# Miniprotein binders against SET domain-containing protein 9 (SETD9): the designs that were tried, part 15

Target 1, 299 residues: SET domain-containing protein 9 (SETD9), of Homo sapiens (Human) (q8ne22)
Amino acid sequence: MPGRLLRGLWQRWRRYKYRFVPWIALNLSHNPRTLRYVPEESKDKVISDEDVLGTLLKVFQALFLNDFNKQSEILSMLPESVKSKYQDLLAVEHQGVKLLENRHQQQSTFKPEEILYKTLGFSVAQATSSLISAGKGVFVTKGLVPKGAVVSMYPGTVYQKYEPIFFQSIGNPFIFRCLDGVLIDGNDKGISKVVYRSCNGRDRLGPLKMSDSTWLTSEIHNPLAVGQYVNNCSNDRAANVCYQEFDVPAVFPIELKQYLPNIAYSYDKQSPLRCVVLVALRDINQGEELFSNYYTIVS
Key: E = the ipSAE of ESMFold2; O = the ipSAE of OpenDDE; V2 = 0.75 times the mean of E and O plus 0.25 times the DockQ between their complexes.

## First folded at step 6 (miniprotein)

Design EA11 (from EA1 with V34W R36E; at its last look DockQ between E and O 0.58; V2 from the best seeds 0.00; counts 0 for: pae E 4.0 > 1.5)
Fold by OpenDDE base, look of step 7:
Structure EA11 (fold): chain B 299 residues (1-299), chain A 80 residues (1-80)
Amino acid sequence: as target 1 above (299 residues)
Amino acid sequence: SKVRVTIEGSDPEKVREIVDRAVEIAEELGGEVWIEIEGDKVYIVVEGLSEEDAKRLAEEIRKIAEELGVKVEVKIKPEK
């Protein structure tokens, strides 16, 4: 009976496409609350787009392989060359583990944070900030973050410079502004949460998710998708990370798009998906909180 | 049961607040929440609720609307 579920999703999809009529002008001028802004002086990328892409592909491939048994529906839609690639990677991983561990470690799926640690040599998570007034923060929970590493992603709905974000911006401390005026709504609550889920549902191709929505939940599939909780640096807390813009290339593996914590507000724009990553400015030790050098423009 | 809420208000902060609170309550009730934004109007559609939970959601939204002075229309329909 799989054909009826797909029709139901597709009929929901057709209804969704027409519902986001962006009529609300960007009246960002009326309540200029905490826009997270990359300083103009930060125009220079700290690392290459290639290094960002390489890191994301490495992490997302490791997440995909770790959850491979749940990927059967996605795999069925992929070319045989892509299926064989993942089967070969799994075979190599299992051989490596058998050679190193004489121990009966059962094929337990690792947590996403453990996969991040195994892949990059560190893990990150949200916790209570060392700044009492900030509420949540992001910490290195395990390992060492080397200088120049992608340490997090800023999740959320991506709005082009002229796309209306009126209601979504009101009182929202999780709006990130890119240099080109692209906005990312990283709020995981209320209207912002529903907008993101709605866009995610719209762009879904059957079993193929075109974005991660799990960052809106307690069960995060992409452990990097916590960048909205990184606090600003202060005089007492120097920045150890910066924001960097990254456009997802058109050739990005379709099976790995399920881990992208960003989605475009509008479907009809052939613009690349904007992501924002956080990059380590120095080596960051286990137990350190991440602090960014972005200006909160409270106008 | 399907709940449809239409929110209309001249104060966009109050409109956002009622939307955010309505979404939260609807999710706590285990409803599937959908939103449409049309100018100064916000439409919330909640699916998957029992008749009782739909009535509860409708009443809570009306209370919030009264508290905020926001105009709301709440319609409950049986899911087909």
Scores: ipSAE 0.521, ipTM 0.832, lowest interface PAE 1.0, mean pLDDT 83
Fold by ESMFold2-Fast, scan of step 6:
Structure EA11 (fold): chain B 299 residues (1-299), chain A 80 residues (1-80)
Amino acid sequence: as target 1 above (299 residues)
Amino acid sequence: SKVRVTIEGSDPEKVREIVDRAVEIAEELGGEVWIEIEGDKVYIVVEGLSEEDAKRLAEEIRKIAEELGVKVEVKIKPEK
């Protein structure tokens, strides 16, 4: 039958189209498309994976301890191997809770950006860019960023090169492309926002979140999770940060995963979670805007 | 009440517009929005709405779909 044969061809074409959609959507869309990627000359890592891991653990541990009143309740639901790391603090918390049980609990002693400052010697935040047409930018709001410091993370949903990103790619300037073809969708609105929230809900361990979703809100818990708003360098604005890829090791503490601003699109993935950090290329002073060394493809 | 939306279409720009507008309205009504994408099908679930707000959301989504010429299925279910 000719109608039946034609339907078979259309079915195969649509399956093929959506199977390999990152390439197809980027070529067929009538909306503006941008794709940020690390230039070939910048594919070398600036700092070691151990330095990245050490920085993230230091910041996340400080955030965890700052919010210990809330975290101690969650710890009761976690394995003994996790609880044992905090047994001294749990003993103090037990006594403290009894003394303050008639008062409204204050969950956090310091704002996340203040914890970042106390931990690394600087703080960063998004604000209106110094560039007229750029919208948002990221600034050093307090302290000094030393050369080689991790200053930010690129948040968002992580897509392997074979995973569909069809609808999310339309008019989306916040897709970062890794050297191996992995994509990170850091858009904080619309379909991209709901995709990230849905993946975050999927991956929960009871009350424990396995990724940070607060970068999608006005109340950001991980103050590093602003990397998607860092603007590209130009002839008039030299790069002062660069992107560096980082794979979360299997031994990463489970109770600190809630601060990772990245989540895998597909649940059934054996590869480590990909993160992207921004690393300072020089000392950066308070008040300076961050500019990254990357290539943007536009249509 | 819970609102379940199924969107299927060959024009990805129009599907994207329906999704973005539905998300915006659902969030304004105080709903929690969840999404699942399978090929050219988009499934949206909105939770935490009153029956009245669920009906309003369903009506708005159907209106947007009609304006854009896209087929949608919208169902309202009781929660619990």
Scores: ipSAE 0.562, ipTM 0.878, lowest interface PAE 1.7, mean pLDDT 80
Fold by ESMFold2, look of step 7:
Structure EA11 (fold): chain B 299 residues (1-299), chain A 80 residues (1-80)
Amino acid sequence: as target 1 above (299 residues)
Amino acid sequence: SKVRVTIEGSDPEKVREIVDRAVEIAEELGGEVWIEIEGDKVYIVVEGLSEEDAKRLAEEIRKIAEELGVKVEVKIKPEK
C-alpha cells in the first residue's frame, strides 16, 4: 500500500476532529496572567505592510536559493515561469561565487543566520538573556539593525478570536494577544509544540509545506523566528523593538510559505494568516539584546 | 508500533501535565507524536515505536495517570 494514500486518509480524519473543540474550553482557558499583551499605542504601524512583505519575501527567497538543491520536489509542482526565475537567480549567484573563490570547490551551503546577514545587513539569535532569571533572550549577533527594520517574527499557532485554546493556554507565558483578539501560541514545548506540528501536517500539500516547523527545533531554518524569546522592557532596559501585526496576502508565493513560522489552528479560509513581526524602534548595535514594549497583564 | 492514548479529565491543569509528560517520553523514545482535541478529551497518537518501547510508553502513561487521578485509555497497535 502506498504511504501517500494512507496519509491522505489520516490527514482528513485529523482535520475533521480539530473542528469540534467546543467554545466552553475557550472560556475555561482564558487567563490574563498567562497572556502576553501589546499596548494599543504600540500597534500603530512603524512601517508599511508593503515594507514588511518586501522584507519577508527577500529573506525567504534568499533562504530558498541557499537550499535550492533540496527543493526539487517543490520545484516540480511550480509553473515553469517560477522555476525559471529561481534558475536565473541561482545562475547569477553561481557566477559571483566563482569569481570570489577562483579554482576552489564550490560546495558550501551557508547557515541561515549568515543568509540573514547577507540579505538584511544584520543577524539575530537567541542566547542566555542579560537579565537575571529571564532565561533566554534575543541578541543582534552581527551587523547593525537600522530603525524601522523587521528584526524578528513571533512564531506559533494562530487562534482566531474565541477559538478554543483550552489546554494550550494554561500556565503558558508565550501567548501573544493581537489587538483584535487573535492569539498566537509561541510555546515550543509540550502540547503547544505538538498542536503546531499537527496543524503543519494537516495543511501539507505533498512536498509543499504551508508553514515552518523548524522553529520548534534546535536548528531553525528561518532565523527570524525567535521572537517568542524577546524579553519585555523595564525601567533599566528600554524597549528597542515593537510588535507589528501583518496579515499574509493571498499573493504570497506558495513555495516560500515553508518559512512562515505561523499556522492557523482551524482550517478557516475566510481569514488571512496572521503573523507578527518585531520592528526596530531605533538603530540597534551588534551585541545588544532586544527588548519589547510588550506587557504581561497581571491580576 | 502505534500507541493511541485517550485522556479524559475535568481538571485542565492535570490533563495538560499528563499530555506534556507523555509527549516528552514519546519523543525520548523517538516516536512521532500527533494530537487531536475533541471536547474534553485529548487524543495522542504515537507512531514509529518498537513493540518494547510502545509497551514502555503505555506503562509510563498509565502510571502518570494514576499519580494525577486522570482517566486514560491506552491502546497499542502494529504499524504497516
Scores: ipSAE 0.224, ipTM 0.689, lowest interface PAE 4.0, mean pLDDT 79
ESMFold2 (binder alone), look of step 7: mean pLDDT 77; pTM 0.717

Design EA16 (from EA1 with E13L)
Fold by ESMFold2-Fast, scan of step 6:
Structure EA16 (fold): chain B 299 residues (1-299), chain A 80 residues (1-80)
Amino acid sequence: as target 1 above (299 residues)
Amino acid sequence: SKVRVTIEGSDPLKVREIVDRAVEIAEELGGEVVIRIEGDKVYIVVEGLSEEDAKRLAEEIRKIAEELGVKVEVKIKPEK
């Protein structure tokens, strides 16, 4: 019946308006960070998807090996094709030579930021911004960031256009808008934090985590997962990084997914996970704060 | 004990305030919080609370909801 059909469409529209429309309008007036979006005309990538993937794999592999004693337990849950990649390390561990190696090497694992330095030649971390009212910022804490380097990742829950983000969007300066309308909620507090943890608990394979949740804590395992704290450029502070979207390919190693600081709001294993990286626009020296030019891509 | 909360209201800012305060109190009490959002409804489940803390959380959520004029259903259940 037409009356019932019209009421159904009206109820769906009423529900939809609470999900998306007020987010852009309401947050725009209160937080500079809620103005963060990629213009539709700006679709250029600074580096290739292969360069992004190569960097992430290099860092995550180093983090995995740094924690191998603990990670070797997770290998029991993984296919033989994955175990074979670490066969030499597993053989050494089983032969009992591990105690001798640990005696001649550091007794404890390296901190994640030290692993980042050893693998990419630099480290980054969040600290109080150099801008008076900006709160947190992200700094190069060690080494040199070369032009074109992946320097950070934007963590958080990934929402498709139709998914309910309205309540999470209220007063939230940490929502990133992708070119296709996909949103990433990088807020480390309140409802946003609980949503991310709920999704993380949903998407487990026994003891194997399918995403990183440590960016929500003071003890971060993936040192790149600080991108939401990078401030926008201003007249006084030129941009030195830009945002680049990246879809996790099907060939991504399952044992390294635990370091990805993103998770989809809806459980859909068929679609690639959206991630966002920050890429250096120039060489960035130790001690410098990162500033993004999200609204314009410099050629 | 487990606390199940359903929040529904016509004013989204008031709904958000109840959610934020409920989450804050639940985490302060050491509870594990799981949340699901469907349109204008918010579902919260808090686990790992003592019976006393579960009752305290439920009473505080009901008080906040009454102050803000928002509809809230709060149920306490034993674990398992």
Scores: ipSAE 0.442, ipTM 0.825, lowest interface PAE 2.5, mean pLDDT 79

Design EA17 (from EA1 with E13Y R36E)
Fold by ESMFold2-Fast, scan of step 6:
Structure EA17 (fold): chain B 299 residues (1-299), chain A 80 residues (1-80)
Amino acid sequence: as target 1 above (299 residues)
Amino acid sequence: SKVRVTIEGSDPYKVREIVDRAVEIAEELGGEVVIEIEGDKVYIVVEGLSEEDAKRLAEEIRKIAEELGVKVEVKIKPEK
């Protein structure tokens, strides 16, 4: 029927106009930071997916073990295949309640930034940018970042190519565009913050969280989750990191998903979760600010 | 008490401003905020508020909407 075809085109156009047009009009003129045009033949990966996964698992496992007294309660609700990984640690918990209480008072939990340093040999954090008008930036606060290291993650709500992002896109410089059209909204304020928290509340398994929401607060649990504050390179500030897309594999440990700073907008179990990491293009020294490279459309 | 807000407006900048300010007030009052977006409409649901705080939130949202010329519908419901 002609009426059905016209309705389909109208609904498609209506949905499309609320996704990208305001963001292009508003963000490109004021802050083209998170949009890039990538040539069809360009390579998007600097290191292997195995290297990305290995780094994330090392950091998240260290964070999990650093908070084991709290995490042991969550483990009691997980399958035996997960509990068995920590069987020795759980046995110690059961054998010495008074001693473990005294140990908890004696041993302070390390700060996430300290765990990152102990695990990867460096730490990063957000601070006031060296650029006069840029607001926040990300700095290497301790240690040395070697070339090829994962130094940061781009947090936020993940939108598939055809999902509505209209109001979130208005005046929002923190929307990252992936090569396949997937978007990540890393804004830590307002509507974007509430959308992320709503999705985080939706995707829980009892007390187990399936994503990290602490990047929205002053007390960040995953110290890598600061990528949205990394500024673009310029003629005066050469790029020292680049963005790399990563899909979370199905075999990712369920107990460590709580440290992933990304969540899907739609409740869709068939597609892997998209993450974005920032990878060092050279060795980066303590005290240096991170600057990213990517191509922007400014015409 | 539960507060349900429907926000509509022809100026998306003003709609975004009222949404952001409503979220800020709701969180200051200790409410749990959920947002749904459908086309040019924004739906906000706030849970966990006392009856007094729910009324206060509703009045602040209406005041902001009036100042910005944005259409809002605010309903307070008891929890079940």
Scores: ipSAE 0.338, ipTM 0.741, lowest interface PAE 2.7, mean pLDDT 79

Design EA18 (from EA1 with E13W)
Fold by ESMFold2-Fast, scan of step 6:
Formats: C-alpha cells, sequence, structure tokens
Structure EA18 (fold): chain B 299 residues (1-299), chain A 80 residues (1-80)
C-alpha cells in the first residue's frame, strides 16, 4: 500500500484522462496545451451551453449596437428576416440623416472593453504577466468577475483531427487541444496569423465577415478574444479559470458571427464551429491575473 | 501583379523559415498574402504588388530557397 503522498498521486492519476497528439508532440517543445486533463468525475462543462450562448449573444449584440452606424450598411446586404430585427434602429438612423442639417457633432461610441464592462460587470485585457518567464498574461482590468462567468475566449483557426497543422505546430505554444481531437491555433504571429487571415477572407458574405480577425491586431473588437494569453496554473499560482468547449449552434445570428474569434480551417458546412471559453472558478477581483486549469468540474 | 509560390522540402523547419521570410517581405511591399497548406506543400499567393515589387519578391524568395536547399516554384502573373 502506498504512503499518503503516493495515494495523492494515485488519486490524481486515476482521475485524469488525456489523448496523445502525435505530430504536435514530435514537432513542438513541451506544451501542456496539447494535452488536456479531465478528472474521472468531471463532465465537459462547468456551466451550460445555454449560459455560454446567452453570454456571447449579450456581449456581441452590445458590440453590434455600439457600432450600429457601420453595421446598418452591412444589414442592407442581408435578408429581410435579419433586417427586420433592427427595423426600429434603422428608422432612427434614416431620420438622423434627414435631421443632420447644420448640426455637425462627432458620434461617440464606447471602446470594446467598456462595452464588456457595461454588459457583464467586468473587463479583461492582455498585459505583461506577473510571472517573469511567461511573457503575456490576462488581467481583470475593471469590475468583478463572478464565479461561473465567461471571462475570455480562446481565439484561432479550428482544425479537425485529420486536418494538416504540421508547419503551424512548429515552435507554437498556442495550440489548444479539445477532448475530441479538434485543435485551435491561437498564435497571433507568423504562418498561423496568415492562415487565420486567409480563412477569414475566404468566409465572407459581401461586406459581412463570418469571424473576428481583430484579435490579430492591437485594436481588438471582441474584448474576450485574449484566452490564448492566459497562463497555466502552478504551485505558486492557483487556477481561477478553466477551459470549456462550445459548439456554435446553427441558429446563431449571422450578423453576430463577425465577433466570433474562431474560423474553421476547411470550409465544412456540416460541422458546427468549435469555440473554447474560459469560465471563472471563483469570484475574481480587479487587478488579478487569470490562471487556467485544463480540467473541468461536474456542473 | 500577382506572385504564386509553391514550397516543398524534407525539412519542415527550413520550409517554415522560407514561409516566414517570404510573408515578411510581401507585407513590407504592401502585398496581400493568402496561404494554403496541403500535406508537406505550402502555397502562397501575393496580390496587389507592382510589377517591379513582384519581380523583387520572386527574386528574394528564390534566393532564400537556394540558401536553405528547399525547392520552390515562383510564378509572376498579371492581375488582368
Amino acid sequence: as target 1 above (299 residues)
Amino acid sequence: SKVRVTIEGSDPWKVREIVDRAVEIAEELGGEVVIRIEGDKVYIVVEGLSEEDAKRLAEEIRKIAEELGVKVEVKIKPEK
């Protein structure tokens, strides 16, 4: 029979499941994001898919309305069923044009992080990590994150388990592995950046983009799209967030897809788009850095 | 002008270096870069370049590939 320390290790080992990713393991330096731990008692989700969807729709709708003057032009290219959702706002827009006269005033819109604060009660942003060797990290910059809140999204190109990611995997610490073998490449540089932009340019409906590419720039439109910079927990830093997988439902509003920071590598209309959110494990105060755990807890 | 590049090589680290350097030069010249990857082959298309810049980019890519011992095919096409 093992001692107390050995029993603790045995319990941890018995409770964890992961899958091997052969070519990534061969081509990359050690990266724990290519292996995901799932405790035996866990399920895939901390909060419901309904809660994730509700949060994303709330934030994306607020971002859309904040930028309505530009979005109203895009709406003109969309079906009447989509335009009818915004008919009251479009009527105000048309009246605003007629009432312009000699009153020239700059239109004020809120910054994305302020919209996040107004909709969820907090904001987050990337900055230099509190860990000297970690580079970037993600911090709560304003407000309070309640337990169970969606605090971030893991952006990037989504690869099905048989799709080529060989060159993108070289020296890339930002590849997240889902339980089903789907990979998300959240690297904002080099070949990974160009791949994402190429896919984003492929998937358009006229002026409407089907994914957010601004997470690749300094001017981020979806303030949640910083999840790849969240550092893993350690003995010195306890986890306060965990990863949760989410499939975008077919009924997701087409005009809001432009805020999704993920795009499929191959144009497959049959498979739902995979996203990954980070969910708060406890209340997180302003000024705290986010630290992730790869395993989920039974909700 | 449009530049089409096909890169093949047995050393993926060297292929990656050519891709990274080609993209850097193309973006510095104001080109729009599209990439497609199929197995061990990388296809790059750069659009929006002047004829002079397209020739410059093609020359630099061939030079880099020769230095690294990687096979590349570079073709310049007019944009209509």
Scores: ipSAE 0.399, ipTM 0.803, lowest interface PAE 2.5, mean pLDDT 79

Design EA22 (from EA1 with V23I E27M V34E R36Y)
Fold by ESMFold2-Fast, scan of step 6:
Structure EA22 (fold): chain B 299 residues (1-299), chain A 80 residues (1-80)
Amino acid sequence: as target 1 above (299 residues)
Amino acid sequence: SKVRVTIEGSDPEKVREIVDRAIEIAMELGGEVEIYIEGDKVYIVVEGLSEEDAKRLAEEIRKIAEELGVKVEVKIKPEK
């Protein structure tokens, strides 16, 4: 059955090719005048890098403190400059354990989605999309997302423009392309999943993880790490979020890197780690599904 | 037992088919899978398998590779 196999391979290749086309090309006939790419000399970002960093640090710090009993063990392996930030909390915990030595370790007080809500005033989660054949989507499950808020992150393995992604790209609808040619593979299955976990294992500092791998499981620790499931806008569904690239600065706290849902494929970490966030284009109400596109709104 | 697989091929679709099937079988057998990719060469390491399951995985990978005309090297090592 050579003819049948050949037809199947060409159909798969055709599907694969068009999955990397920006949604802008497919959506021009439906909303051509509302959202546009801005020139390179103009802003390519909706909010500042400082606002992105501030949001991520606020959320990750809250997650760290919620899980402090477990995190205190990891702190023992870190430099004194890091441990000193938490000396008061470590002293209180040690005193508590001293008084009740026969007690088991305390569990996390709140679920990650609840921490997100307490920290930013909303929570998000993946669920079955409102679109009949789209599979997964991302919804605001609690609270209100204000315009300009970081509402999710695009997880996955980060590939530089010179790095081959031949095998991972086949039949993979979850490859995000950055403006500079950097690729992020957010697929939670198969070869992509195993590659991410392999990179995570290589980059560990003893018990300290340098990236979040829980987005590959049903028990997500960083509740923002659902961006790959956000569907593209359509005739019936206007975009309410947009993608924004973010480079993790050198001053990023090492103990909080475990919440970053991205890892570089390359061993030479000379360049900053690339992340991608999704930013709200308007206020988004509880119960609404998130929809993105490749258009940029002129600020 | 530990299974180490090296796959070499210029046809990425055929290589991907072998990799996907190897991952599927390894996970069904309860193995822990690591992958490293270097150009057109794929390295797969599977740990946590019994000797019997390791041999089964190796044999299935060799069969699929032979059917697709792709070069594979499969080595089984005892875990210490």
Scores: ipSAE 0.420, ipTM 0.825, lowest interface PAE 2.8, mean pLDDT 79

Design EA26 (from EA1 with V15I I37M)
Fold by ESMFold2-Fast, scan of step 6:
Structure EA26 (fold): chain B 299 residues (1-299), chain A 80 residues (1-80)
Amino acid sequence: as target 1 above (299 residues)
Amino acid sequence: SKVRVTIEGSDPEKIREIVDRAVEIAEELGGEVVIRMEGDKVYIVVEGLSEEDAKRLAEEIRKIAEELGVKVEVKIKPEK
């Protein structure tokens, strides 16, 4: 073979070997529900990035407003350009404080799942899977999920392909592999949990958190952050959702970043944060369990 | 009190088990956990523990490491 042809074959083989072998080594569990086979000819996107962004902003804005009594304290320390978006609500809160002074009243806060329902017309939550011995699964608990809806997010620490994930990967069924080799560690226990919390504590802007850590607890603030518990499809259970990669744009509202259930392992201001959403392949009814496609959809 | 743990060995599955168990116990005791990884070594620092809880954590980690045959160094820094 000519030298140029041989180098080309080596480069392709080296990429294939890297993609295949690391993924096998990273998921030694007998429950590989996060193992994703991505054919080279497949595409990862089933809805536009604009549609993903629009959905996330709508949900996160609703969560922010639902918790406004606590968020108003953080807003007082942010730029005027951010505070101006909430000027009317800040005035209402001042009136509310005066009312509470004269009566024993508390502002009602809706549960995150209720906010999701009011915002998108459906709610999802983790529960015991319909599959024997599968452990957790994710169900539509209320409403109707329309085809093309963002129904969940895959939480966790985001690792670039060159970043070390050796110990975190051992016996860990919650590592999601992106097409470009980026990994997301959605494990809510042990070393993976500590790593995420450490990164969350590192990446703050004063009192403002730059990511959501509540998916590691029993009190989840972003009700979409349950994607790691979605089981893979099988011959007995057809896929009704698929994975889609999404990069958070630089213009993303700073006050809403606290709801993003992902954080970069290494702090890099120049690279966008990778997220992964799960998108409905059909209308999904109340009571149905979500099952992910282990292959990307060929466009 | 502060507990510092250094773990090194050739079996990464056993190291992972020690780390996961140490984190579980430390969190149950209300400790704040920080982990640093360098090649084949793992460093764990736990802060916010009473002297009694720090000693309990250290003893449990040493026991787990002994059972798994993994080299571990555990140091407690109590208040003087």
Scores: ipSAE 0.444, ipTM 0.828, lowest interface PAE 2.5, mean pLDDT 79

Design EA32 (from EA1 with S10W D40N)
Fold by ESMFold2-Fast, scan of step 6:
Structure EA32 (fold): chain B 299 residues (1-299), chain A 80 residues (1-80)
Amino acid sequence: as target 1 above (299 residues)
Amino acid sequence: SKVRVTIEGWDPEKVREIVDRAVEIAEELGGEVVIRIEGNKVYIVVEGLSEEDAKRLAEEIRKIAEELGVKVEVKIKPEK
C-alpha cells in the first residue's frame, strides 16, 4: 500500500504474521474455519467416535490396572459406583503383603510402552526424527500398527474459539487447529508448559488429577501423548497418519480422566473436552516414523 | 512466602522473555508457579518460597523488567 504509515504497519505485521496466526484466527470470531483442509471425497473422521472411545478406554484401563497399588488410594475419593468396578482388586489390596510392597516400591509392574503393546499390539515413542534438523519425531517401536488404529494423541491446553491465545502463539509450532476453531497448544516448553500445569492444578479433586501432565516430563504415563512431535508429510515422506477430532463424552470414567493429555484453558462445565487423535491410514511396520497430512485452508 | 507478579505490555516478545526468565528463576528456587493471562496482562503467583528466596525472586524480576522496559508489579505476601 502507498502510505508510509500503512507500509510501516504492513512491514511490522509481516514480521510477526507467522507467530500470530492462531491468535488472528480466534480474533476473527465470525470465521469458524481453520487452516486444516479436508478433501471433499474424504471426511475428517477415518474411524467412528465409538472406535476412538473404545481404544482410549482399553489403553487407559490397562494403565490404571498396571498402577493399581497407587490408584487404589485415589478410589477412596470416588463414588461407590466407581469403586464397585474394582471390588475384587480392592479386596486383594487389603492384604498386608500387598500394602507393604506398595509402600516400599511404589512402582508400576510394566512400563507404559509395554502396556500399550499388550493392549493394542504395538507401541510408539518419540525419538530423533529421520528428517535432518527436524528435531523429534514419533516412531513405531514395537509391533504392527493396523490401518484404522489410534496411534497417538495430541496433548496440550485446549482453547475455545472465543479465547485469545496471544503470548502462547509466539514462536510456537505446536498449536493444532480444529475445524470448529478450537486450538490445542501442545508445546512442552516455556509459557505453554506453565499454563498447562496451572490448569492441571486448578482442576484437581484432591490427589485425583483430571488430566495427564506427564507428557511435559521425560517419564510419560500415557504413551499415546506424543502427537505434537509427529512431523508433517512431504514429497519424499508420504503421510501414514491423519488427525481426527474427538469430544470426551459425559460417560467417560472419572478415574481414567487422569490419562487424558488435554485440559481446558477456562473451566467450562457446558462444553465437552476436545481431544485430537492420530489414526493410521495404512498398516505401519516396526521402525517406521509417523508422518501426518499438511494443514491448509478449509474449503 | 508468596510472590505475586503482574506483567503488562503490548510487546509480546519482551513480555514472553520476562515470563520465561521469572518462571525459570522461581523453579530453580523450588517455588510452585501458577500463571493466568488476561489480554495484555500476565499474572504469576509463586508459592513455597522462603522469605529470602521470595525477595531474591522479586528483585530479579524487577531487574529483568527494567532491562527490557516492561511494566511489572511484584508483591511479596507471607504464607498463612
Scores: ipSAE 0.334, ipTM 0.782, lowest interface PAE 3.3, mean pLDDT 79

Design EA33 (from EA1 with V34I R36E K41Y)
Fold by ESMFold2-Fast, scan of step 6:
Structure EA33 (fold): chain B 299 residues (1-299), chain A 80 residues (1-80)
Amino acid sequence: as target 1 above (299 residues)
Amino acid sequence: SKVRVTIEGSDPEKVREIVDRAVEIAEELGGEVIIEIEGDYVYIVVEGLSEEDAKRLAEEIRKIAEELGVKVEVKIKPEK
């Protein structure tokens, strides 16, 4: 079983974590794209943690309610402390079956990108980049992104400084390095993909997932989870977004954790989960491609 | 069928390439992939494959390993 093998893998990595630290450093030096440079005058946060949290909760709550038929079945199997938060909605769902014939009403489920648009006033998606040789890029597909908006999240497995990421780091351009040395592996292929899926299986609470794994598929549930495909700025393409680190607070609703596109490599509930968001540096119009700095720039 | 791959890592870049290519082929064939790392050894286990697809995966992994000069052990176990 994946969860049983992941526990064995975690125990083995604990025995070897310090043996691989020098190789991690060597591999990172061969891939400058994963390095985050912060100028002395720069701030590491463009907007407040409260603004980041508010945006994520707003989007995730809308996604949860949009899928309530499926979520209500999952909630019915979870502890009463979680279920009680939605007791009124669950009661209405039960009564709705009896009233459907009388009201003759039809409800429709929206696609995740449509929920994002209804919630924040814009939508984003990956497509072929405007840059030659860059492959994928991320575009504003609908609406207007205002300055200071959270436009994307950097998905992937979160590694603490001394955790073994040796094989995952080799030739991997999708490792994001946080200022404190925490790494996020956003690669959607190979060993990185398998590791994320294994961690996702490990951290389930019964039928409830504790992180989003759909960013690894074509059927993305969290439409923000495309940050690893945002290309770097250049002299010809100015940055319009920047990276901002965010720690998930203890008050984060457990039923909404399924939309977080990050998971800790090691089973450690004492440390908050690290996430990375991309924040708009200016208003971004429909049709524009997102370009990021390897470093944070603030006015 | 179940495929078990054992790779002894003398060159980490070549080991990573074998693992990545093996994982992609296995997932394209509909297999469930599990990876374990223990010292200088990498273990890949692939479950949920037909006998034909398990043999195809084993041959592709051997071909990749020969291309890169890495020694691998590949075993196929039919599921009961």
Scores: ipSAE 0.106, ipTM 0.635, lowest interface PAE 5.3, mean pLDDT 78

